Miniprotein binders against Ferredoxin--NADP reductase. Designs and how they scored, part 2

Target 1, 346 residues: Ferredoxin--NADP reductase, of Oenococcus oeni (q04hb6)
Amino acid sequence: MDNEIFDIAIIGAGPAGLFAQFYAGLRELKTALIEATPRIGGQITALYPEKTILDVAGFLGISGRDLVNELKLQTDLVDSKTFLNSEVTNLKKIASHFEIEINHHASFLAKSVIIASGNGSFSPRKIDVPGSSEAEQSGMLTYLLPGLSEVADKDFAVVGGGNTAVDYAVELIDHDCHVSLIHRRDNFRAMESSVTKLKNSRRTNFLTPMKITGLSPKKEKLEIELQSVPDGAVKRVSVDRLIGGFGFTASSRTINQWEEFPEQFNQGFLTNEAQMTSIAGIFAIGDASIYPGKSDLIATAFGEAPTAINQAVNYFDPDRGGPQHSTSLNKKEVFKHDRIKSRYNS

## First folded at step 1 (miniprotein)

Design M5b
Fold by ESMFold2-Fast, scan of step 2:
Structure M5b (fold): chain B 346 residues (1-346), chain A 95 residues (1-95)
Amino acid sequence: as target 1 above (346 residues)
Amino acid sequence: SPEEARRLAELVRKAFEEAGFKEVTIEVRGNKLRIRAKYDGKEVEIEIHAEGDRIRVKITVRENGEEFTIEYEFDDPEEFREFLKWAVEYLKERG
């Protein structure tokens, strides 16, 4: 929680941002990876975690979820700092540095910025029932997980039948919360092992098959009105917070408050071959970037990340040596990982 | 306004049909559009209201027993077109 200055601020923890953070760590750069949602993985986690990806080199076929897990393991090998639940609400240039504003509230400085936020803002799919707007305004209805360090023994309701809702519920019980899981059907379209974990937990209460018909915020609790799908019977429950787990949809970034906003074409930031945008010191990679001949593939983002990192270093520290190679570095922490150690790569 | 609504209706119809959605129904009333489409048990209802360069979109989705409405506003027809591409792919891939 210091007011430290970072070498690079990386915006977006999708595959492009995750790999950029890992590569920057191999170069021993001080980076902040900033993610608006409570989870890494960007559009993969939000839109297609179960989709089989065929166009990432080195994998015969891998699910989106498993790819994100592998990328996370790589970032865990390096000294990295990740800020979840952190939306970049302003980007401003102050002398030779950039000021990055988080959630209209906090800010910090970086020598350069890499935009890895994909092809648009992801917004939560929202509940529309009587009282939902008031509940959201009071903070009692949210669509993202709260800060998890101080939520033990709190009562949460999560509504939804897909992976987002089930994953939220699992995360909450793993942080000692009590969770009421609300869904219109008795079956969930989510990972079977996660649903089984929830069913085996004393911290989970299944409110199925039920739908939400109203929300009433009270002083410190939210009253949720539920209706049984089979017989129409009405039930009311009281919780500390309700989390909508219907997932996220991509939307255009028409309401962008960044003071330093680079030129765009078709919602992507225009870049040159160095991944540099129209603003010196600001780079873009992955689906957030656009240039002639670009292919919107995860594989191209993986090539763009090292280029942007190395060019960012050239921008803020032009006297620094060229790129370091992982094969020429003997890092003890890397060789402590069992998968690498078993291969005798030390 | 009626000409703009007709162009948007054609754009939306093409996007959903090319993505494989079934039972695509479009209703046009002046500068307002209502689209209904089905894919793999999902029902999607989209209301579009175009006024000058502003496009307001309300999407209602029924899937896995859940019903919810999301609202967006676009100031650029190209941004709306890209959003439509994303929405169609999202609904298809969630399947």
Scores: ipSAE 0.000, ipTM 0.117, lowest interface PAE 21.9, mean pLDDT 78
ESMFold2 (binder alone), alone request of step 1: mean pLDDT 75; pTM 0.719

Design T1
Fold by ESMFold2-Fast, scan of step 2:
Structure T1 (fold): chain B 346 residues (1-346), chain A 92 residues (1-92)
Amino acid sequence: as target 1 above (346 residues)
Amino acid sequence: SVKITIRVETDGKVYEFYFEVDSPEELKEILELILEWLKENGADEIEVEVRTDSEELAREIAELIAEALRKAGFKNVEIRVEGNRIRIRASK
């Protein structure tokens, strides 16, 4: 990042940000995509990777995970940098550039900024017991379901009493996993049919009423210390993974701490028809943006991304003009991909 | 579940947060989060909307939120009931 100046910094690697990165690459712009979490896909990856999406043009019913994978295949065709585990903790304007601060420590310069961070930050409600940080760092404690194609016969614990935990447990037993369901009460605030399904399954072990009091990662398994709520009796179980099913909480955006914070209406940044916010050179797209007549659809974000990229170019290099002719795009690396060549020549 | 929307205005900037609450215990955790955020960011005005299929539960939750806001130093707390939706406006 030393001595490197980007043309565009894109904040958020959800579908809007991924498509903006791809389009910026087609325009041969030096681009940084910055994502606070360890994964691309934003809320799709976090909340509904298995959900079938029907309202994205060009796809006849696609899962959230597969949509993110398709977007990644597009961005892999272009030369662009992606920074994961990178929270934008400050944004400051310095003359003709923006200084983007990452994780309160590192910073770099960009000529323009695209905010694609979705409609607010969210985080899982977390377990806070001795050993929980180490368990999460080891990957043995997570708050989302793992990839389900290769989990058969593995042992999972799920903790929580609401629909999130119960739905996680149902999904796991439907994929031939063994599930220990941990809850501090004997009753669940979840769909009765789902709870009944778990009670009737030989793959479900109910550890209720019990609370987690400690986690200890071992070489291949996670040891969970449990205490009975009524009498404090201690029990220990070993599982491949623990999944926290407490649901998700929306929290304050780091954006509200920025020195350059654009004007908002409700939770969205107000933009004009160029996707530019109240601060010249800062743009917003997808669910992070709001304007008269906006539709909060992934498809809408895909149209906003090229507009924002092209208008960012007009902002920092007004003499460059618009994108190349479609015929000229044949010279880009995108046409070297086998799948595109197969389609083009068939 | 009960849906809670919080809108805060401070230093001319607007922030909005969303929560879903499944139990009174989870409500306490959400209230602590809200109060911590307000303390950290020095908010002077807050609007909260509570929505649920259970009008009784919505009213109980709205009253708990109003009480928490009063204890946090908001002197003017206004509650309006609109069917299954309850709005709370608070200012210092």
Scores: ipSAE 0.000, ipTM 0.124, lowest interface PAE 20.3, mean pLDDT 78
ESMFold2 (binder alone), alone request of step 1: mean pLDDT 75; pTM 0.682

Design T1d (from T1 with E16W Y18T E20K E29R L33F)
Fold by ESMFold2-Fast, scan of step 2:
Structure T1d (fold): chain B 346 residues (1-346), chain A 92 residues (1-92)
Amino acid sequence: as target 1 above (346 residues)
Amino acid sequence: SVKITIRVETDGKVYWFTFKVDSPEELKRILEFILEWLKENGADEIEVEVRTDSEELAREIAELIAEALRKAGFKNVEIRVEGNRIRIRASK
């Protein structure tokens, strides 16, 4: 993408990919983490952020959201690049390197590839009303949260009645946005504490029971036409952006369009004990991988990640050797985070 | 293609899953994913909507889903046909 050559490109920012990024960073490898969606966390963030996960070692029950947050804190300890809104649309081998194409336009080189994309991609369920295509093309209608660093004091509408919509609305008010929450029913089928938080916030306006009947992009605002469900009364509101929170549809991976496509069985990439696929230098971990005796658990993916990273190094730099003894690690980089500093320097 | 929307109510929380299915193999993997999720989280009530332009295909897929839910331990499974849309509701 910018003439950089990476040691490792990791495809997918689910739990497996995040831990692989962290471990690669501990080995001081130049890494790129590539995620098709605007957010990290993969299926956890998309489908069950509030689910209590019981089968990840080291945690006595942890929500999906908190697990992803903990993984991000680990990746923040290391120097690596994360590319969001970046779909790997082609993978090609050029001599000793792999060329990774992003969004059919940009490309960069890596010495090895780790596929951590899970069982496929998830696409948002879309609004189909007059003006919705134009609104989406203009960026005024989206289905995933935008970058939250630049949204303070903006007016958002969120449409939907489930956890996706309610979670989006909570994140937006926590970043000082005003939110109009649109739903065709008066009740939400979402975490009660989140709904209560929205009801108690001065930044939330409930537009229920109402359905969207039209969207009209204006120069800097989106006009939303609403219709009351019981009586058909029409109301119009203007917002900076509309976010559809209807959940996601699963689709087959675009990976099968790659020039370098590893052998697969039952939608997973076949790997050996080194996590290497049928193509030398391409590895797979987590739900993207399959091998005899595999358990489809997050905990299993966490064990696969270090194996894949260490074997990728053995592939492109066999003289580098294995991981350094723990006492030789750069302690300063590890301890720069406040939580670790507080524990060990207080 | 076939669109499948699943609503799961468990422990006072509601979870939504939506899948676009283009092959029988993909349907089988999606069902396995949901059944594994249900084993970990349980469910008090599940509602599944199957939508496609082929009423015959929708009915066939709905029956496969209903059988999977019965096998997963749901005692009460009902199927309602609403044109090109079939709804399955399962409870304890």
Scores: ipSAE 0.000, ipTM 0.105, lowest interface PAE 21.8, mean pLDDT 80
ESMFold2 (binder alone), alone request of step 1: mean pLDDT 73; pTM 0.673

Design T2
Fold by ESMFold2-Fast, scan of step 2:
Structure T2 (fold): chain B 346 residues (1-346), chain A 92 residues (1-92)
Amino acid sequence: as target 1 above (346 residues)
Amino acid sequence: DVTVRIEIKKDGETWYYTWKISDPEDLERVIEMLIEFVREHKPDEVTIEVEAPDEETAKRLAEILKEILEKAGYKEVKVEIKGNKVKVTARK
């Protein structure tokens, strides 16, 4: 991107970053959306693509994957540039611009930066018992939900006592799977309504209080050795797959090495009401941001995104003025989309 | 207000975190997160720098941080106090 200066560099293609890119496009701003992974959607795509999301306004209930797809369709209505497999390895201020370094090799300039990278990278907490490495290598032990379109009537085991395990189990039974839920205690530290749903389901078998003591991969099934916590009695069960639901370890590997690194509180970037960090011209939104009274919801990030975009404009071009009213933001490309065109003509 | 800067070194990588703490309850949460982070990553070195509102608070925080790092299994824990600033360095 020689000689191209962007108005805004948006770091992270999760829901916050996707909506920020869309809104910036409506304002005809030149933006670069930069994502370290090969896929958009951030934590939603990585951790819970099949989870039903109930607290995004305008949707009665939507899967994580479908929400990301809807956000992508919005960005497709505007002129936008997305760079996948692109890790921001340094951020430096040069005169009136920011230099964004990608993968330790390439760089480009932007007039402002919006950090929308969530809480950083994540890796699953792993089980360590005899046979676990072989089970993982064979694909019979995983830490993320599989593609759920063709898993009906398959047998899954989920191990864990927190929200991750319980949410996995709920999604599996909602896709007509049979689930054996393994936990070392009879109590779960998870949303009560989800636990109640599992208890009332004919597709859920509770293997509690039990712990896994061994795994034996077979050609098409995994044998799990279980030990009863109270009396040490051994039981063996056979399943198609085991999913470890112990949660994930957050890491901020590259971000905390940037030359321009804003102040943090509890690993989130502190912002003011304008979503601006401690460094003028650098903003943060979504799970990457923290401020007094913040609600940690996807819906909150959707409100933060337009604020950050508009305040970034005020930072680098204070004479530009605010956005036009929504009825005046109509672009001819919006009416070229088949879905909008058919709805408009109906 | 208290500002805490944490530097973690492991496998050639250096991690930096800066936290501003205004509520005593938040300090305990930050300490819990630090313990979890250290336990998970098992860094070779941990350096914690604290800028407190006064020297008395700095000394109190130095003792808390020293105990936490010692309980986390670090055998070498060095504490340096200069006025309201504290630096605690721990090595395996």
Scores: ipSAE 0.000, ipTM 0.145, lowest interface PAE 18.7, mean pLDDT 79
ESMFold2 (binder alone), alone request of step 1: mean pLDDT 75; pTM 0.707

Design T2c (from T2 with Y16T T18Y K20E R29E M33L)
Fold by ESMFold2-Fast, scan of step 2:
Structure T2c (fold): chain B 346 residues (1-346), chain A 92 residues (1-92)
Amino acid sequence: as target 1 above (346 residues)
Amino acid sequence: DVTVRIEIKKDGETWTYYWEISDPEDLEEVIELLIEFVREHKPDEVTIEVEAPDEETAKRLAEILKEILEKAGYKEVKVEIKGNKVKVTARK
């Protein structure tokens, strides 16, 4: 057990958890942000760091990576602690506090808990053909989009027939790449407008109906062996990189082992309008939460975070009163950031 | 896309697995992985939820999943089909 007692333990460093930590800092609360993986950003970082997000208020299109970076900049403005590579392996209630067990060792105490763990850990579905392991080790086969700043005029292959593959192809052509889209049938189970955009682009080459039968990394390019589905004819193409767009898997197990385990509906923790779970002092936000009428959007999680923080305060310190304005933050420290100075110094 | 959700209960513990499948033909591979997982772990209760491309495919998948779970030794297998969605629950 640590000597430090936190006001709030926030489990999961996805967008919901990051914003909750920031808002708690504006209220001068002592928070621990606990993340099982070595990276912040949750599903965004794991699955679509380069995808353009259009439905987060205040941004005229932003990549997943840039959104996570902006959220991190906000948390850096406040006094906060983030614990990476830290899996919450048990949650126990001790009198008026919760004991948070990290990696099977008792770690610290918190007055309240906010579960922001999303839908668990994610992994992309992988291709399994001769040469695929070597291609992945060389960096020529990946399952996520690359950094898009240096990809103009490069040749990519994307394999897959659903929204994941089609979205990847659209992002690549929007960044001036050439894309060979490989799929074992001539039809795609993806948004019609995206497929139409790809069909109307001179940057897209459709390699359908074809399946990948082998991969061979060469010094400068990846050679892909393709087989025609109808007649078995073999074709070889060379690209700078292959991206697998087969979708992903998610799993969650550790939470179900906690001594304090709130009621679930489907895979989410059931909450009321105050983001309160079935256990007093434990809250849930973002994709980890479920309630009637919930919309599964990042924007929704941003609204849920302040609600959960304010209700947690009402739970452990009802006499503290309502939320403070941003003026409670150290103004000199906040205005040291160049972007903030540029906005407010005229 | 096609989604598959599997909830597995064994020794008082619950595991949840979620697959999003871009190519419907790959459902065969996911089903085979599920069969292997059930065979190795022998859970007390299994709930499988599938959202298929159409009602005919959903009905076909429901029959396949039922046969798999019955062959694995589950005596109580319940199938619910609603349009293109399938839910199969099995208990020892």
Scores: ipSAE 0.000, ipTM 0.352, lowest interface PAE 13.1, mean pLDDT 80
ESMFold2 (binder alone), alone request of step 1: mean pLDDT 74; pTM 0.695

Design T3
Fold by ESMFold2-Fast, scan of step 2:
Structure T3 (fold): chain B 346 residues (1-346), chain A 92 residues (1-92)
Amino acid sequence: as target 1 above (346 residues)
Amino acid sequence: SIRVKITVRENGEEFTIEYEFDDPEEFREFLKWAVEYLKERNVDEVEIEIHADSPEEARRLAELVRKAFEEAGFKEVTIEVRGNKLRIRAKR
């Protein structure tokens, strides 16, 4: 930790924070990227490193790990500082600056703050039916995908109607599993191409519209009791494993220890269209932020990052002006990277 | 699932927030938080639109919402139920 004054402190090294640091570097701003864990990548690294991501512009099917690696390569092109194993334990306003406390000990000053901490700690949204606790204790009910190297020809059930469940089902059939997809409706609120892929696969069995009413672990298999939503008819199916795909809840409410704590609404910091929170000079982006019409996509976070950076500059240095085109920047350092250098000079 | 759209009006401005819940427990927790949050704001009026899965569920949710707003000190709470949709308007 340098104990210097930064233009912007960025809290969280997930995709949003990494891109914000990169863009700030292109504007020649002095930034500190602060990450509580020993690794960059946030939720992607922790929960979905092997997941194929289809909805990030410019990439045709990239894994979470590879996306984080690409973002790291971008930040390496600019003059930036990253502090790992560094938890922001307090945020305080002192005159025109913010004091950022790290690990209840060290502190430094920044002219503005961008919260990019994602959803903090994540807990899966759980099934609550007779037998669900026993099924989870036996390992037959889980909320994350298993290791995919030894699952071929196994029978899985996935329950849920959103992107989490549909993405789990797609990944499983891509690894030669048989999937029973359970949902209380005949339609899914998930990416249309993924749903179409599942409908066209002989490995997918749609159990819709049905709800789970009970779970019973047997010696080798999990028995799932289903009830038809329209007529109440009961059906039982047996699978190797059930995966709950209802998404995750954030623990952001339990981290409210900062003296300057912006207003939250349902797991996110409320922002205006400039990404500014209820506290002037503090911004939020990515999954940490919420505003009317927000989409919870990595692509949305990539758009939010430049907005927050540029508005932070307007907050602490209004005379600096708007963002510069690449031709106005010293681009020699940017073109030193082997991949860019090869395309530029070859 | 339960879809919620909240429109907040204060100081001549308005903004809207949308959420979706598949778990009734999560909706109850959200409702507690939302009412507490709005209670501390300088708001003139709050309009909430909820889309339930059935008319019966909509009626049950209407009672839940009415009780929550009354407990939070809102004096004028109007609820309109139309099939599986409900609209709530709350004033201090």
Scores: ipSAE 0.000, ipTM 0.117, lowest interface PAE 21.4, mean pLDDT 78
ESMFold2 (binder alone), alone request of step 1: mean pLDDT 78; pTM 0.734

Design T3d (from T3 with T16Y E18T E20K W33M)
Fold by ESMFold2-Fast, scan of step 2:
Structure T3d (fold): chain B 346 residues (1-346), chain A 92 residues (1-92)
Amino acid sequence: as target 1 above (346 residues)
Amino acid sequence: SIRVKITVRENGEEFYITYKFDDPEEFREFLKMAVEYLKERNVDEVEIEIHADSPEEARRLAELVRKAFEEAGFKEVTIEVRGNKLRIRAKR
């Protein structure tokens, strides 16, 4: 316990939470960022760190990992505390403050709360064939892309027909890997431009229409048994790794033991246009929030974060005033950071 | 306290709503109203998840909810109890 009172407690260190932390810091608010897992980045870090993101304003294209790294660099410019391996196990209102309980044993106080916990945990849809359990235990079957720094000229198989599989295959060929794309049909339910890119690449081998009927880990390679869908002909291929691209099953939000638990609709906390939930002083942003007309984009979450922070200030300190012009926010210690000064001079 | 998550499937759409009750009598009154509401709607399937303060309370609530849905005309009612958590699935 710190015995300190925070102005804002942010729950969840995904992109929405990281940007909220940064913006709160620019407003010189005493901020705590609380993350249940040992790493920042939320779903991006957990599910698609290597995926190229095209719909974040300001970038021509950026990997999930690089986006999280850039957000971290921004948060490092401001004075804020980050608590990893910290699950919010209770939220209680005490007079004009909120008591946030961590891991059933520690607690601290905040004047307002921002829920940025995303859609909860995800688990991959798994392949179920003879040998799949052994292949997964050996590390030769995975459901996420590997680190892409040392995979050039390696042989990968990707199985699946949707965006997950196609996106994985595109990232692998962009990092000079050879990819065998396995799917039970000749058609893919994925972005046409991505499929066209794979068809035009000499690094892609299409094994369609085929299904996997067995997996056998060998000394240095994984042997995949394939069966042609039309005629049942059997084929075997050897690869360094198989990546299952069947997508993910989103876990529905579990019921929390929070004494102050805001109303939910569908998969998110219901908010008004101020990002405020059904409980005054508690806000929600990003995939954790829902309202009429909401777009589930990272870019949308980035707009929601400043709104929630500024409205939280209006809630606990209405005499402080609104946000100042953006140039005024950058005049102080933050602007002295060596990286910003170096970029300005470049 | 009793925490409730109700998932409703109707007209090809799925949505869910969460509630919290500090008093068991408050929950009983809510259950009565919810059952009457569901009788008036054209719902295909309802899933209810309840988090109670004890396994004993969860089992007691399981019987209350089962009876309410059966009286509302739901043909297939399945109940799963795991510790202090309760999951009910009711289909017409």
Scores: ipSAE 0.000, ipTM 0.228, lowest interface PAE 17.7, mean pLDDT 80
ESMFold2 (binder alone), alone request of step 1: mean pLDDT 77; pTM 0.722

## First folded at step 2 (miniprotein)

Design C1 (from T3 with E14T T16E E18Y)
Fold by ESMFold2-Fast, scan of step 2:
Structure C1 (fold): chain B 346 residues (1-346), chain A 92 residues (1-92)
Amino acid sequence: as target 1 above (346 residues)
Amino acid sequence: SIRVKITVRENGETFEIYYEFDDPEEFREFLKWAVEYLKERNVDEVEIEIHADSPEEARRLAELVRKAFEEAGFKEVTIEVRGNKLRIRAKR
């Protein structure tokens, strides 16, 4: 994409990749963060943006979405490039550099690579009925919860019979929404306490057993065509938004095609204590990495990121030395943020 | 907690399903969903990797997952248990 050579290319914009980008920026390294999807946050954004996370140090009960937002605020303080909708389709070694191929047609060079792709890219399981593509394009059909600050008294439909759909419905009624819960069976495969909460709420309407047979976006509302499973009777309802709660899938197909593919153990890239893979100059962090004694926590990935960045520097510029202390880090951008300025001057 | 990674091969493509559970009941519900999902997709091969909290739990989960895949129509099922880790491969 760029004709200039990067110091570090980071593959994957999940929590590990975002923090690696931030730390690399504090060390004044020219970095590229490459993400196959149109969104940052990786697994958090794809699977549990509204879930309360309890095991990240320094945060008392933060949502997945808010954690990703905090990581984004940190990366915004440093000079680095982020490439979204950019799938790394090949990784090749050319002399002392790596060539990173994007979407089978563009490429750029980096002195080192950090694999932070987690367990691959995530996609929601989608509904396929007449009008579904148009509904999704209009924003009236989504597969994740919307921002919940402005949804009070809105009408939502949620379709699905598992924990994803039931959890979405619970979150919506807790934010004063009206929810029509659509499922082809009268029983749900979800936590009994959550289903009971929905049944006891005046904000929940159960449209079961029914299936969606069509979607039609209108000026301000989405019209949903429903068919009763027992007798085929057709009913139409109008809502502000439909949310599909069928769960998610992931794919790592592209990584397996790279010319420079590091050794794996139990489907993770094997690393040593320096986060180095079997290929010199290629590192792995977070859920993409595996080593003896690894703890599979977001907090662990945050510790792995600085280690990988510092060891990458030792690989391509061994004379630069180890971690820099505060006087050599660019703190001016950090102090521009309102929260830091306020605390510094208080 | 129980960490699950399911790798599915179908029509020459590979895709993966990931999840983490703090509650064994949630894992059981997930397993039921995953079995239905795999039945709908008519998959060729499946590989499952599970990380449990103890070797005893890993052995218990091994039998549960084996039965679920046999019910889904998979004939060739192999299971390997190493400490807290469980790996299952299933083919039609």
Scores: ipSAE 0.000, ipTM 0.142, lowest interface PAE 18.6, mean pLDDT 78

